# Ledger of designs, part 56: VHH binders against F-box protein At1g11810

Target 1, 377 residues: F-box protein At1g11810, of Arabidopsis thaliana (Mouse-ear cress) (q9sa94)
Amino acid sequence: MTTTMSTLPVVLVDEILARVPITSLRSLRSTCKKWEASSKTNLVGGKATARKSSHVGFILIGDKICSMKLDLNGGDDFVDTSVNQVSAFDGFAISQLFHCDGLLFCISNNHYSNYTLMVCNMYLGETRLIQNRSLFESYQNFCSYAFGYDSSKNRNHKILRNNSVSGGYEIYSLKSDSWKDLNVDLEKSIHLWRLGSVSLKGNAYFRVIKVIEEGVWEYNLLCFDFTRESFGKLLSLPFESLGDEGEGIMVISCVRDDHLAVLYQRDTLGIWISTEIEPNKVSWREFLQVDLATLDGFPDVFIAGRFIVDEEKQVVVVFGQETELDLNHGNAFIFGRDGYFTSFTVGDAPPEDFTSYVPSLVSLQIDKTGKRKARDD
Below, E stands for the ipSAE of ESMFold2; O stands for the ipSAE of OpenDDE; V2 stands for 0.75 times the mean of E and O plus 0.25 times the DockQ between their complexes.

## First folded at step 19 (VHH)

Design r31 (from j7 with S50V; framework vhh_8h63_2; at its last fold request DockQ between E and O 0.51; V2 from the best seeds 0.69)
Fold by OpenDDE, look of step 19:
Structure r31 (fold): chain B 377 residues (1-377), chain A 122 residues (1-122)
Amino acid sequence: as target 1 above (377 residues)
Amino acid sequence: ELQLVESGGGLVQAGGSLTVSCAASGFTFSSYAMGWSRQAPGKERELVAVITSGGSTYYRDTVKGRFTISRDNAKNTLYLQMNSLKPEDTAMYYCARSYEIHGEVYTPFDYWGQGTQVTVSG
């Protein structure tokens, strides 16, 4: 019997699906019905995420969206990194990238003149351009964005953004393909990080500062609940950050799709992972503490920009923030317990907005009746 | 007391140039991102330009190449040089402050000046 793609054992198909670049999944599903079915099954079963040892996702390097595979299990080399530009975004200068439940939300500029909001399902090969409200077009680059979904059966994805001038909010719904004004009460003393939020379980978590008095502030977390379309209470951090300019740097990241992690950098590097997290409540466990002064080869100037937690390897990968004084270029550092420390080069610039990617079956198509097409079962 | 005081507005002919200034006091000017917004009659206030504490600049598309935002930290002053002015640039121009921490800007702007009127005649 001639071995064809359709006659391959399911186990092999699963292995192939697990090993192919995330950008190739669309092509693979089109190979044959069996592969498509297998792909769907793997998505539903979470097997696609089974590469427990690898971190696969989309990143922003400069103004380009790239796929990234980070393998921390390398034999001789602790780190194997593969970065590939995603051609689907050719011609677009991407300024911000968000990920939520297998969908990408990106803000793009065509030649730095026309901003476009787009949502992309890379697995289905679908892209929706979001029509901007004319009134907010001028603010697109200065808005803080959040990307999430509500608790409906079909997970209606939504986009939240604020107006940096008025302080107001608006929310876009994929289902309705429309924007609406959102009247939310946020204290005037609370400021959102301009570059947006991290999505976790349909909610978005903002890094915020609470201004105590002029020149005195503290870091906090703030959740936006896309189901209730409201902000939660300020969530307490596992460290003290009261201060002014010169205080530590806080960074937030997702640990897979289950937890939120916070990094706090001063003279020490601390990482905490949420044990329980809700819009109004959070608990933390300490994951790692590193005295940076004790590390040989650690640069004198380094600002954490993004980080990845690997709970299996018990390490944290930290990427630098792109600064004018970027002496570290695309270097990344790996911190572990018991003083474990190493570095590797990702590229010419540090990656931004890394999130573990899980394919989605959410269609971005709108039917003629104005209704979103049902998910392919 | 925190203060932002705009000046330099006036009447200018189309194609002309004008520089507006904003004098800041009551806070550490050098530690904040600063911006210009404008509001024309019957229109919403729109962001025109932003400059970070590190000197990175952002512009509205319609003003790119014509307007230049700058700052003098020693003088606690923000500037907007406006060239090739058009009637569409007619507006009240406002100076605004935004928190910036370690080079990261936070939103929204939290303080505004009273504005300075710029009128461009056709």
Scores: ipSAE 0.845, ipTM 0.939, lowest interface PAE 0.5, mean pLDDT 88
Fold by ESMFold2, look of step 19:
Structure r31 (fold): chain B 377 residues (1-377), chain A 122 residues (1-122)
Amino acid sequence: as target 1 above (377 residues)
Amino acid sequence: ELQLVESGGGLVQAGGSLTVSCAASGFTFSSYAMGWSRQAPGKERELVAVITSGGSTYYRDTVKGRFTISRDNAKNTLYLQMNSLKPEDTAMYYCARSYEIHGEVYTPFDYWGQGTQVTVSG
């Protein structure tokens, strides 16, 4: 199978990131590295200093990808947000969104065409369509996906997916532009959330359940190591989910591309951040605990989704859904210490996903020399 | 204890219609996502349709618009209504379940029925 670079609308993300005069590839590399550093720290510097509680990324609202800028600087209750639909994805109904190494991996189904897998570098305006195998064509939206890279010299970006029917796995390599079957050894009692993994430092982390007996399960965390191309051990969570009668909600997110964060919601909303995380090892620290039952004016029904940790302001921004709105607040909530909360609107429908973003110089062009077929000479 | 039993298969002429069903027992049917797959002789099993506990549906492209998946939670029964049948639809049809928690479906499907044969003459 070969996947060729297609012609898609070029996307400029200037309104998300500060304007950058880019005149050479060296200038672009320097600018991207500086943005990554200032986006993840409080380093002293011009634009980066003004944005220490600024969050930029992409958010999935309905089936549309939108750019998002969220600025929490400027006071206790300050919230300045900007959400704009990304025109480069017009004509695609996006169902899943993943970020890794400055690239977006998107899964689309279009009522005029078959399912589409694509990898985009939004900063370079490059898009690469990934050709599916015929066997897995109908399974694109019923697979667990993960996006990452190995530790090779120039990073080989890879996509993992499972077959929901057989439980088998395959892995795609951007470098070789091909899929291969992957033999993994994973207990049958472990089930992966179909729609969600997050990438951290090249590896992917899944929310999973482990089935103890019929109808009895508990949440766990599982890493797929893209260098070894194998799963690690089940990773310990900082909370107990067994015995919650299925009422607990677990969500994972990345913090500054350095750490995982995990959210667990019941009557309380707990957030922990990893202090150490590797395929077979994790340590956690507590970040925030919110007793939702004590918040005056908070909706009676709320299901947490993706979230953003802001360590400077000591708050979390949680995208979620509510079946009833008692205070007419928006689709995202900001929680802090001592009962603080507020809300804002991000769109006409509940957000389905969010991922942070930094610019990247990773090229999606295929090395032509690696694909030439042997001649029959 | 856990069982999925398909029925309603049979012989039908091309262009005809048929409904297969799957009776579930040994688990809380209304709490799981359910699906149909099919396997023709000498071919690999393929997913046909999925329905969540909340009623959201998903279809293989080759059956979209012709097949309808539905469920009756009071009767613990899953259905697949197949219209405009083609010889290519000839297969053993299996029902399956997967865990669903807070509306999120987990993979893979963890239990399968014995299947019911659908044969389309043309």
Scores: ipSAE 0.697, ipTM 0.867, lowest interface PAE 1.0, mean pLDDT 77
ESMFold2 (binder alone), look of step 19: mean pLDDT 84; pTM 0.839
ESMFold2, fold request of step 20: ipSAE 0.636, 0.657, 0.659; ipTM 0.838, 0.844, 0.852
ESMFold2 (binder alone), fold request of step 20: mean pLDDT 84, 84, 84; pTM 0.840, 0.838, 0.839
OpenDDE, fold request of step 20: ipSAE 0.836, 0.839, 0.836; ipTM 0.935, 0.938, 0.936

Design r32 (from j7 with S50I; framework vhh_8h63_2; at its last look DockQ between E and O 0.60; V2 from the best seeds 0.70)
Fold by ESMFold2, look of step 19:
Structure r32 (fold): chain B 377 residues (1-377), chain A 122 residues (1-122)
Amino acid sequence: as target 1 above (377 residues)
Amino acid sequence: ELQLVESGGGLVQAGGSLTVSCAASGFTFSSYAMGWSRQAPGKERELVAIITSGGSTYYRDTVKGRFTISRDNAKNTLYLQMNSLKPEDTAMYYCARSYEIHGEVYTPFDYWGQGTQVTVSG
């Protein structure tokens, strides 16, 4: 090849796969500012009971990114939702979303390649195409990904991926616009869930399993430290999963970008929030415990997916990954103390992914390349 | 003892068809996701297809529509039907398994067969 991948993405993005157009993003930008102000008002309002509590983010319904605002109105009032497809992504079939530091990392299957990796600043309307390592390689979507940043002054954002076949790791740096091989010291007994890591304070946290012996495993939590570019120690969980033999379901989420939350579902649905979390250290507190067997009218088949913790309302919102097919229940549930639960519907299909969003002024523009057209008449 | 034994490889003309199979033993076959990968000389091993315990499939784009992965849980056997073969499909084809929990596939593959050679001549 005569061309280099480090220069081609800017030309392709600027002229063919342009940044998300400013016109289509103006409504989203204005909406995000209103949602941000509403969220801060509720939080600053502090001890005001029955006040509205708002959660703003993006969800993946089918292969489409939608913006979502979720308002919890207090009491037994209905939950209010606003879900709108983001038209700027209509040319892409999105399979995964990651959020870190106000940036959205998207993985898309499209007609031009096996997959496309993009980093977007939805507030600024900027998009950056992440080049594949090999110009001729059509890479598989069957990788585990993580998105984060290091502790440098201006935060170098990075993408980790593992090769599902070889078990090897690669890391991409937005600053250098390049991939490199990464040698990791990770036990062979540890396996990563393909679809999921969450970012917290620049690092990524994975749900993993540790294989004890053939067919015997337990859930664990593992952090990838983007500053050291290495995995930490296995982090302790506030529940025992060994002996549940594939019956328990573990899900992780973030709470207000400050803490990690973990959900463990069996006959009981347990939610814990971290009081301290670092690559090699974690402490937990209990947030909510629900005995699902005691809930009148609760479906017999329910598998928890992504969830949102609302500490002010003392509830958790859980999107159903799999639910019993009946017409009396939605695809999302709100659980609270003392056996409280209710349900509502988001879209025509179960959400595949969800991430909270805060607007960011982090620029993705590439200095010194100057690939934008200049007009000098 | 865990074993994955591939068979059915051979020489085939471009445009032809071939089926490779993988016999599994020493584990509960129906509880794992299974896959085919391939490695051409001088290249990295690459994923070809995956099938979950429930029968959901995923294919590499370059083989989609030409290759079909299937499994027979009663016979503990994985299959790959390859049609419209091209010279670039020439590789050693490997059977592999991965953990699957509640339909969620984990990575990387944790056990591999020894492979079967597929050679496509023009």
Scores: ipSAE 0.677, ipTM 0.860, lowest interface PAE 1.1, mean pLDDT 77
Fold by OpenDDE, look of step 19:
Structure r32 (fold): chain B 377 residues (1-377), chain A 122 residues (1-122)
Amino acid sequence: as target 1 above (377 residues)
Amino acid sequence: ELQLVESGGGLVQAGGSLTVSCAASGFTFSSYAMGWSRQAPGKERELVAIITSGGSTYYRDTVKGRFTISRDNAKNTLYLQMNSLKPEDTAMYYCARSYEIHGEVYTPFDYWGQGTQVTVSG
């Protein structure tokens, strides 16, 4: 019997699916019905995430969305990095990238004078352009955004945006394809990071500062609940971050889809992972603590921008923030226990965002009746 | 006391130029991002431009190439040079402050000036 794509063993198909670039999954799905079925099964079973040793996702480099595969294999070839520009976004200058449950939310400036909001399902090859509620298209890049979903069966994805000028909030629903004003009250002393939030389990978590008095502030974590469409309480961080005692750098990241991690950089680099996290409650465990002064080869000037936690390897990959003084170019650093320290080059510039990608079957199409098409079971 | 005081507004013909200024006091000006917003009659206030403490600038699309935001930290002053003015640029222009930490801007703006009126005649 001639081996065809459709006659390949399921195990082999699974292996192929696990190894192909995330941008090729759409093509593979179209190969044959069997592959499509296998792909779906793998998505539901979480097997696609079974690359326990690799971090696969989308990143923003400059104004380009790229796919990234990061393998931390250990030994002489400890780091294998593959970065590829995603052609689907050709012609768009991307300013911000968000990921939630396999969907990408992007803010782009196309050759047109107006910013465009778009949601993309890379697996299905679907893109929805979000129409702006008002002539304020020009303000879109000045808003803080969050991307999440509610607890409904079909996980209605929503976008929250903060107006930097008015301080008001708007929320977009994919299901209704509409914006509405959201009357949420945050204390005036609370300020959101302008570049947005990290999505975790449908909620969004903002890095915020609470101003205590003029010139004195502290970092906090703030959750937006997309089900309740409300902010939670300020969540306590596992470190002290008073601005008057020295300005540390706080960065937040997801550990897969289960936990939130916080990085705090001063003279030391501390990483904590949430053990339990809810809109109004969080508990932390220390993952890593590094004295940066003890590390040979660590640059004198470094500001953490993004980071990845690898719990399996017990290391943290830290990317620098792009600054005018960035002498490190696209260097990334790996920190581990017992003083483990190494570096590698990602490219010419550090990634601005990284998120682990899991394909989604959520359709972005709106039926003629104005209803979202059901997920392909 | 924190103060932001705008000046330099006035009447200008279409195609003309005008520079508005904002004098800041009562806080460490150099540590904050600063911005200009404007509000036309019957319209919502809109962001025009932002400048970070490090000097990075952002503009709304409709003013790109025409407006330049700048700052003089030694003078605690924010500027907006407006060229090729259009009637659509007619508005009250407001100076605003935003927290910035390690080059990262936080939202929303927390302090505003009283504004300076810019009127562009067609």
Scores: ipSAE 0.780, ipTM 0.908, lowest interface PAE 0.5, mean pLDDT 87
ESMFold2 (binder alone), look of step 19: mean pLDDT 84; pTM 0.839

Design r33 (from z3 with S50T Y59N A61R D62T; framework vhh_8emy_2; at its last look DockQ between E and O 0.50; V2 from the best seeds 0.72)
Fold by ESMFold2, look of step 19:
Parts: C-alpha cells; structure tokens; sequence
Structure r33 (fold): chain B 377 residues (1-377), chain A 123 residues (1-123)
C-alpha cells in the first residue's frame, strides 16, 4: 500500500544507511601493521629488510576474506602458509575481491546488506560504500567489474561495471561519488569473463573470448584504460587457443605490480610474463613450461585457478579451480623446473581470488567541509 | 540458427504458480549457461535466474529466491522456470537467454534471447 507520508520517511532512512562507511576496522589495521612489521618495509621509505620469497595479501575463500602470508623457504621448495579470516568483514558475504593502488574493492551479496559495493584502505582503516546509480537500484551478481585509476594528479580511482543483461557499461568516479553511462566501442564478438579482471598500473586487464563463429572462439586479452575510459585493441597472447576447441584454461595475474602474467593449461601448463604491457601493446617472455601428462602422482582432474609467480625461486604457485565435476578442496601446487611439483592445502574450499597487498596512504574520506566523516572506533 | 522460444505465461492471481518453458534449437544446448530475464513495462530488463550447462549450479536474484526454481532438461533442449507464490511485482515479459560458459565460467553479455512470454499477476 502506498501513502505519500509513510513511504517517503522510510525511503530516506535506507538512503542514509547506504552511505554509512564501515568504521570498525581496528582489527584489520592491526593486521596491516603486523604485515608491515613482518615485511620490514616502510610505507614511504621503500626498500627494507623484507624476506626474499614472502608473498602477503588477501585471498577469498568461499565468501570470506582471509589474510594470507606465503613463505617459500630458502634452498627447499617447502611452503609455509598463514591464513586468517579477516573479522572486520564478518557481516558480509564477499563474492569478488579486487586490489588496486593499495585499496580493496569488494562486492558483497549478504541478504541484509543487499548487493553492496565497498572500497577499503586497510592501512588507514577507512571504508567507503559505493552508492548504486539509482537510489533504490540493486546490482545483481550478473555484472562484471573492474577497478583502477586514471593519470590525474591525485589518481581518481574508478570502477567499471558491465551489465550482462543489457551489455551496457557504466563508470564510477570516487572523486565525484557518481556513476555515468559509458559509450564503449567494443565488437559484439568479444565476451568478457564475468568474474575477473586484474589491475596493473591503474588499468584493468580482462580475459576475454572472441567469437569467430557459432561455438568457435579463442582467448584474447583486453585492457580498459581508465584515463581514456575506453578499451584498447585486443592484445596478442603467447599461445594459440583456437585449435584446442575450448579445452584450454587461461588465467591472468600480476607480478609485483609491474608485469602481467598469463597461464595456459592444456596437456602442458605454460606461464609467460609480460616484458612490455600497455593498453595497446604487449610483449611476452616464457617463464615456465610443465608437461602435466608426465608428472607422476599429479591428479587427472586439476583445473588451474589463480596463481602467483615467484621469479626468485623460479616457481609458480597455482590454486585449484572449483569445477562442476570435481572440487580441488583447497589444493594448491607449486610447479618448478625439470618437472618438480609439490602440493599444499590453504582451506576447505578452493580460493577464487588472490591479491597482493601494498600499504597505501590514499584517503577514502569524503571531505566536503574539511571534516572527516569517520575514524576507527 | 540459434532459436529460443518461451511459453507458459498467462494471467493469474497473486499467490498462484506458473511454469515457463524455453525450447532451444540450433546449438549444443548443454554447452551454454542459460538464464531467465524479465522486463516490466517502463523498466529496463533485469536478470532473474541462471543455470549452468550441466544443470549443477543455479543462481537467483534475491527477490525471487525461494519462490522460483530454474531447471533444464538437456536431452530435450528445454529450460524451465517454476514460479511459485507469484506477486504483482513479478508481472513482466519473461525471456530465456544464453551465454558462453567456458569451464564453468560465465561470459558476458548474453548473446541470444527469445521473443518472451507474458506473465501478468493481478487480483
């Protein structure tokens, strides 16, 4: 039933709550401080006494964000892991996680909070809820997202959104706190993987397929340039996927925030690292090739998911991907030269997202009056 | 040629049930994720539900979860939507749609949809 007076006050309360930031981040800031001390790196001082083969970051296991520290020990390929759920996010079921410029962009699908978009600075203990375009519009899981920034003086952080139903694009600017429609010049034959993009140097890189004819497609790589707010040209890959008729698996990752890595799995597991990467140009070098069919004791049904490159150790850590037929149950593998591999477990479900963490001084507070809206409790 | 044909819509009262069907032809049905989308007068199209190519994974928009059930019969190339406890807000033209699915991963946007079937829920 609709009455003008009763309807209006209720609607305004929901609008106000949608703009409230998450203010209880002290436990998460303590975690970031522990990582900074453990890495022995300074936020503004640069290089310090960091461990050679330590990888620290956040990982999505099920619908929970966990902190992860992965140590690849000295002369052995022994792995030591530390995985702890981040309690600051206990009120949210996180479905996607993106990292850019020391900020996390998270998508929650909790029943109570509806589909909620958040950007978090873990070091500063700041959180910003991203308003949907309509006051009452909710965006469903069938949007594809990307997170990045432009080349403006203070780096305007932006979120790209593609609606699977309409095919339309929108872009959100953190500076203006607003969405706008984006006219995208992208061929109809190009389809984006719905659940993934990686950020590198402010731009987003997508695994895509280009459909050549009905049921015939090939993998490609595509960059969204957040400065120009447009896609670049399809970027060449160091492998051919067309002749595999959909059996190959392509995964992308970042290496130390300055290079892109691609993995292609068929009978072999190939890893390449970019030597040059720009919105319209890429060059590749081979990093590792593993013939999976020759590995004694390797499971027959492994499907590669997210991965981490360790250039110092010359190994790749590959997390298993959940499949309809079989679950890898948190199995991860380390592949090295000369057919070396080993395994370890990170949890009771395959990790879907992993992102390296870099502390950031970027403030998320909206400063309209010179007064900050929120601080840690 | 890819063809999708919806049926089973109608005029019903609140609380009623309907079962929509979508007959698919011209492609390997089990190789694609299938979706239901709907569009009410004066509104943009919205996603309702998705089912994987194997039928092993389903997802629903929050407002229909628990009331609607998506299913598929791959041998007969038919997609279904069982709609229970219908509300006036569910009134729309319902379309089935497909998307590429590669190793269980859905790609965007949806590349084909049918002509739709009208569902009207009134008192």
Amino acid sequence: as target 1 above (377 residues)
Amino acid sequence: QVQLQESGGGLVQPGSSLRLSCAASGFTFSSYAMHWVRQAPGKGPEWVSTISGSGGSTNYRTSVKGRFSISRDNPSKTLYLQMNSLRPEDSAVYYCARSYEIHGEVYTPFDYRGQGTQVTVSS
Scores: ipSAE 0.742, ipTM 0.889, lowest interface PAE 0.7, mean pLDDT 76
Fold by OpenDDE, look of step 19:
Structure r33 (fold): chain B 377 residues (1-377), chain A 123 residues (1-123)
Amino acid sequence: as target 1 above (377 residues)
Amino acid sequence: QVQLQESGGGLVQPGSSLRLSCAASGFTFSSYAMHWVRQAPGKGPEWVSTISGSGGSTNYRTSVKGRFSISRDNPSKTLYLQMNSLRPEDSAVYYCARSYEIHGEVYTPFDYRGQGTQVTVSS
């Protein structure tokens, strides 16, 4: 029997699917019906087991979206990194990248001439361009974005943005393909990080500051609930962050799709992972504490930008900017328990964003009636 | 008390130049990103330009790129907007506004703005 792509054992197909770049999944799906079926099954069954050992996702380097595979068990070297530019975004200068449930939300500034909002399903190879409201021209891209989904059966993805000038909010619904004004009450003392939020389980979590008095603030976490279309209560952080000029740096990240992690950098580097997280409640466990002054080879000036937690290896990968070194190299540091410390180079510049990727079957097509075409499984 | 006071507006002909100033007081000026916004009659406010706390980063509305220049003097706590090649569509009340900046990261929304200065471009 001549071995064809369609006659390959399912186990082998699964292995192939687990090892191919995430950007190639579409092509593989199209190979034959068997591969498509296997691909779908693997996506639904969470059997992306092979991907559990590595961190696979999309990153933003400069103005380019890249795929990244980070393997912390690679060969003789502790770190094996593969970074590839995603051709689907050729011609776009990407300023921001968001990920939610297998969909990418991208903002293209095209050198500030034209702003384009797009949602992409990389697995299906679908892209939706989102039309901006006329109001957008007033503030352009000087706003904070959030990307999430509601609790509906088909998970309606939504985009929240604020107007930095007026302080107003608007929300886009993928299902209705429309914007609406959102009247939400946020205390005047609460300020959102402009570069957006992290998506977790359909909700978005903002890094915020609470202003106590002029020049005095503290970091907090704020959830936007896309089901209720409202902000939750300020969520307490596991560290003291009362600050003024020169105070600590807070960064937030997802641990897979289950937990939120917070990094706080001062003289020490602290990482905490949420044990329970809801729009109005959070609990934390300490994951790692590192005295940066004790680490040989750690730069004198370093600002954490993004980080990845590997719970299996019990390490944290931190991407950031070194001010004293050649800014032309993206350096990353790995911190572990018991003083474990190493560094590696990732591309020409540190990634601005990292999002773990899980493929989605959510179609972005709109039927003529304004209804989302459900792919007839 | 936080104060922002704009000045330098006026009536000018198309193609002319103006320099706006914003005097800041009551806060650590260098710790904030500063912005210019404008509002024309019958229109909502629109963003014009932004400068980081250090002054190292600037951004502009597309329609004003190449014509307007934002700058700041932190010691004197003054924000500037040099406006060249003015057009009738640039006519508006111009406001300076601030936003928090922490470790180079800007926060939203703008929390304070001045009373504004009128810029009228007419032949």
Scores: ipSAE 0.845, ipTM 0.937, lowest interface PAE 0.5, mean pLDDT 88
ESMFold2 (binder alone), look of step 19: mean pLDDT 84; pTM 0.845

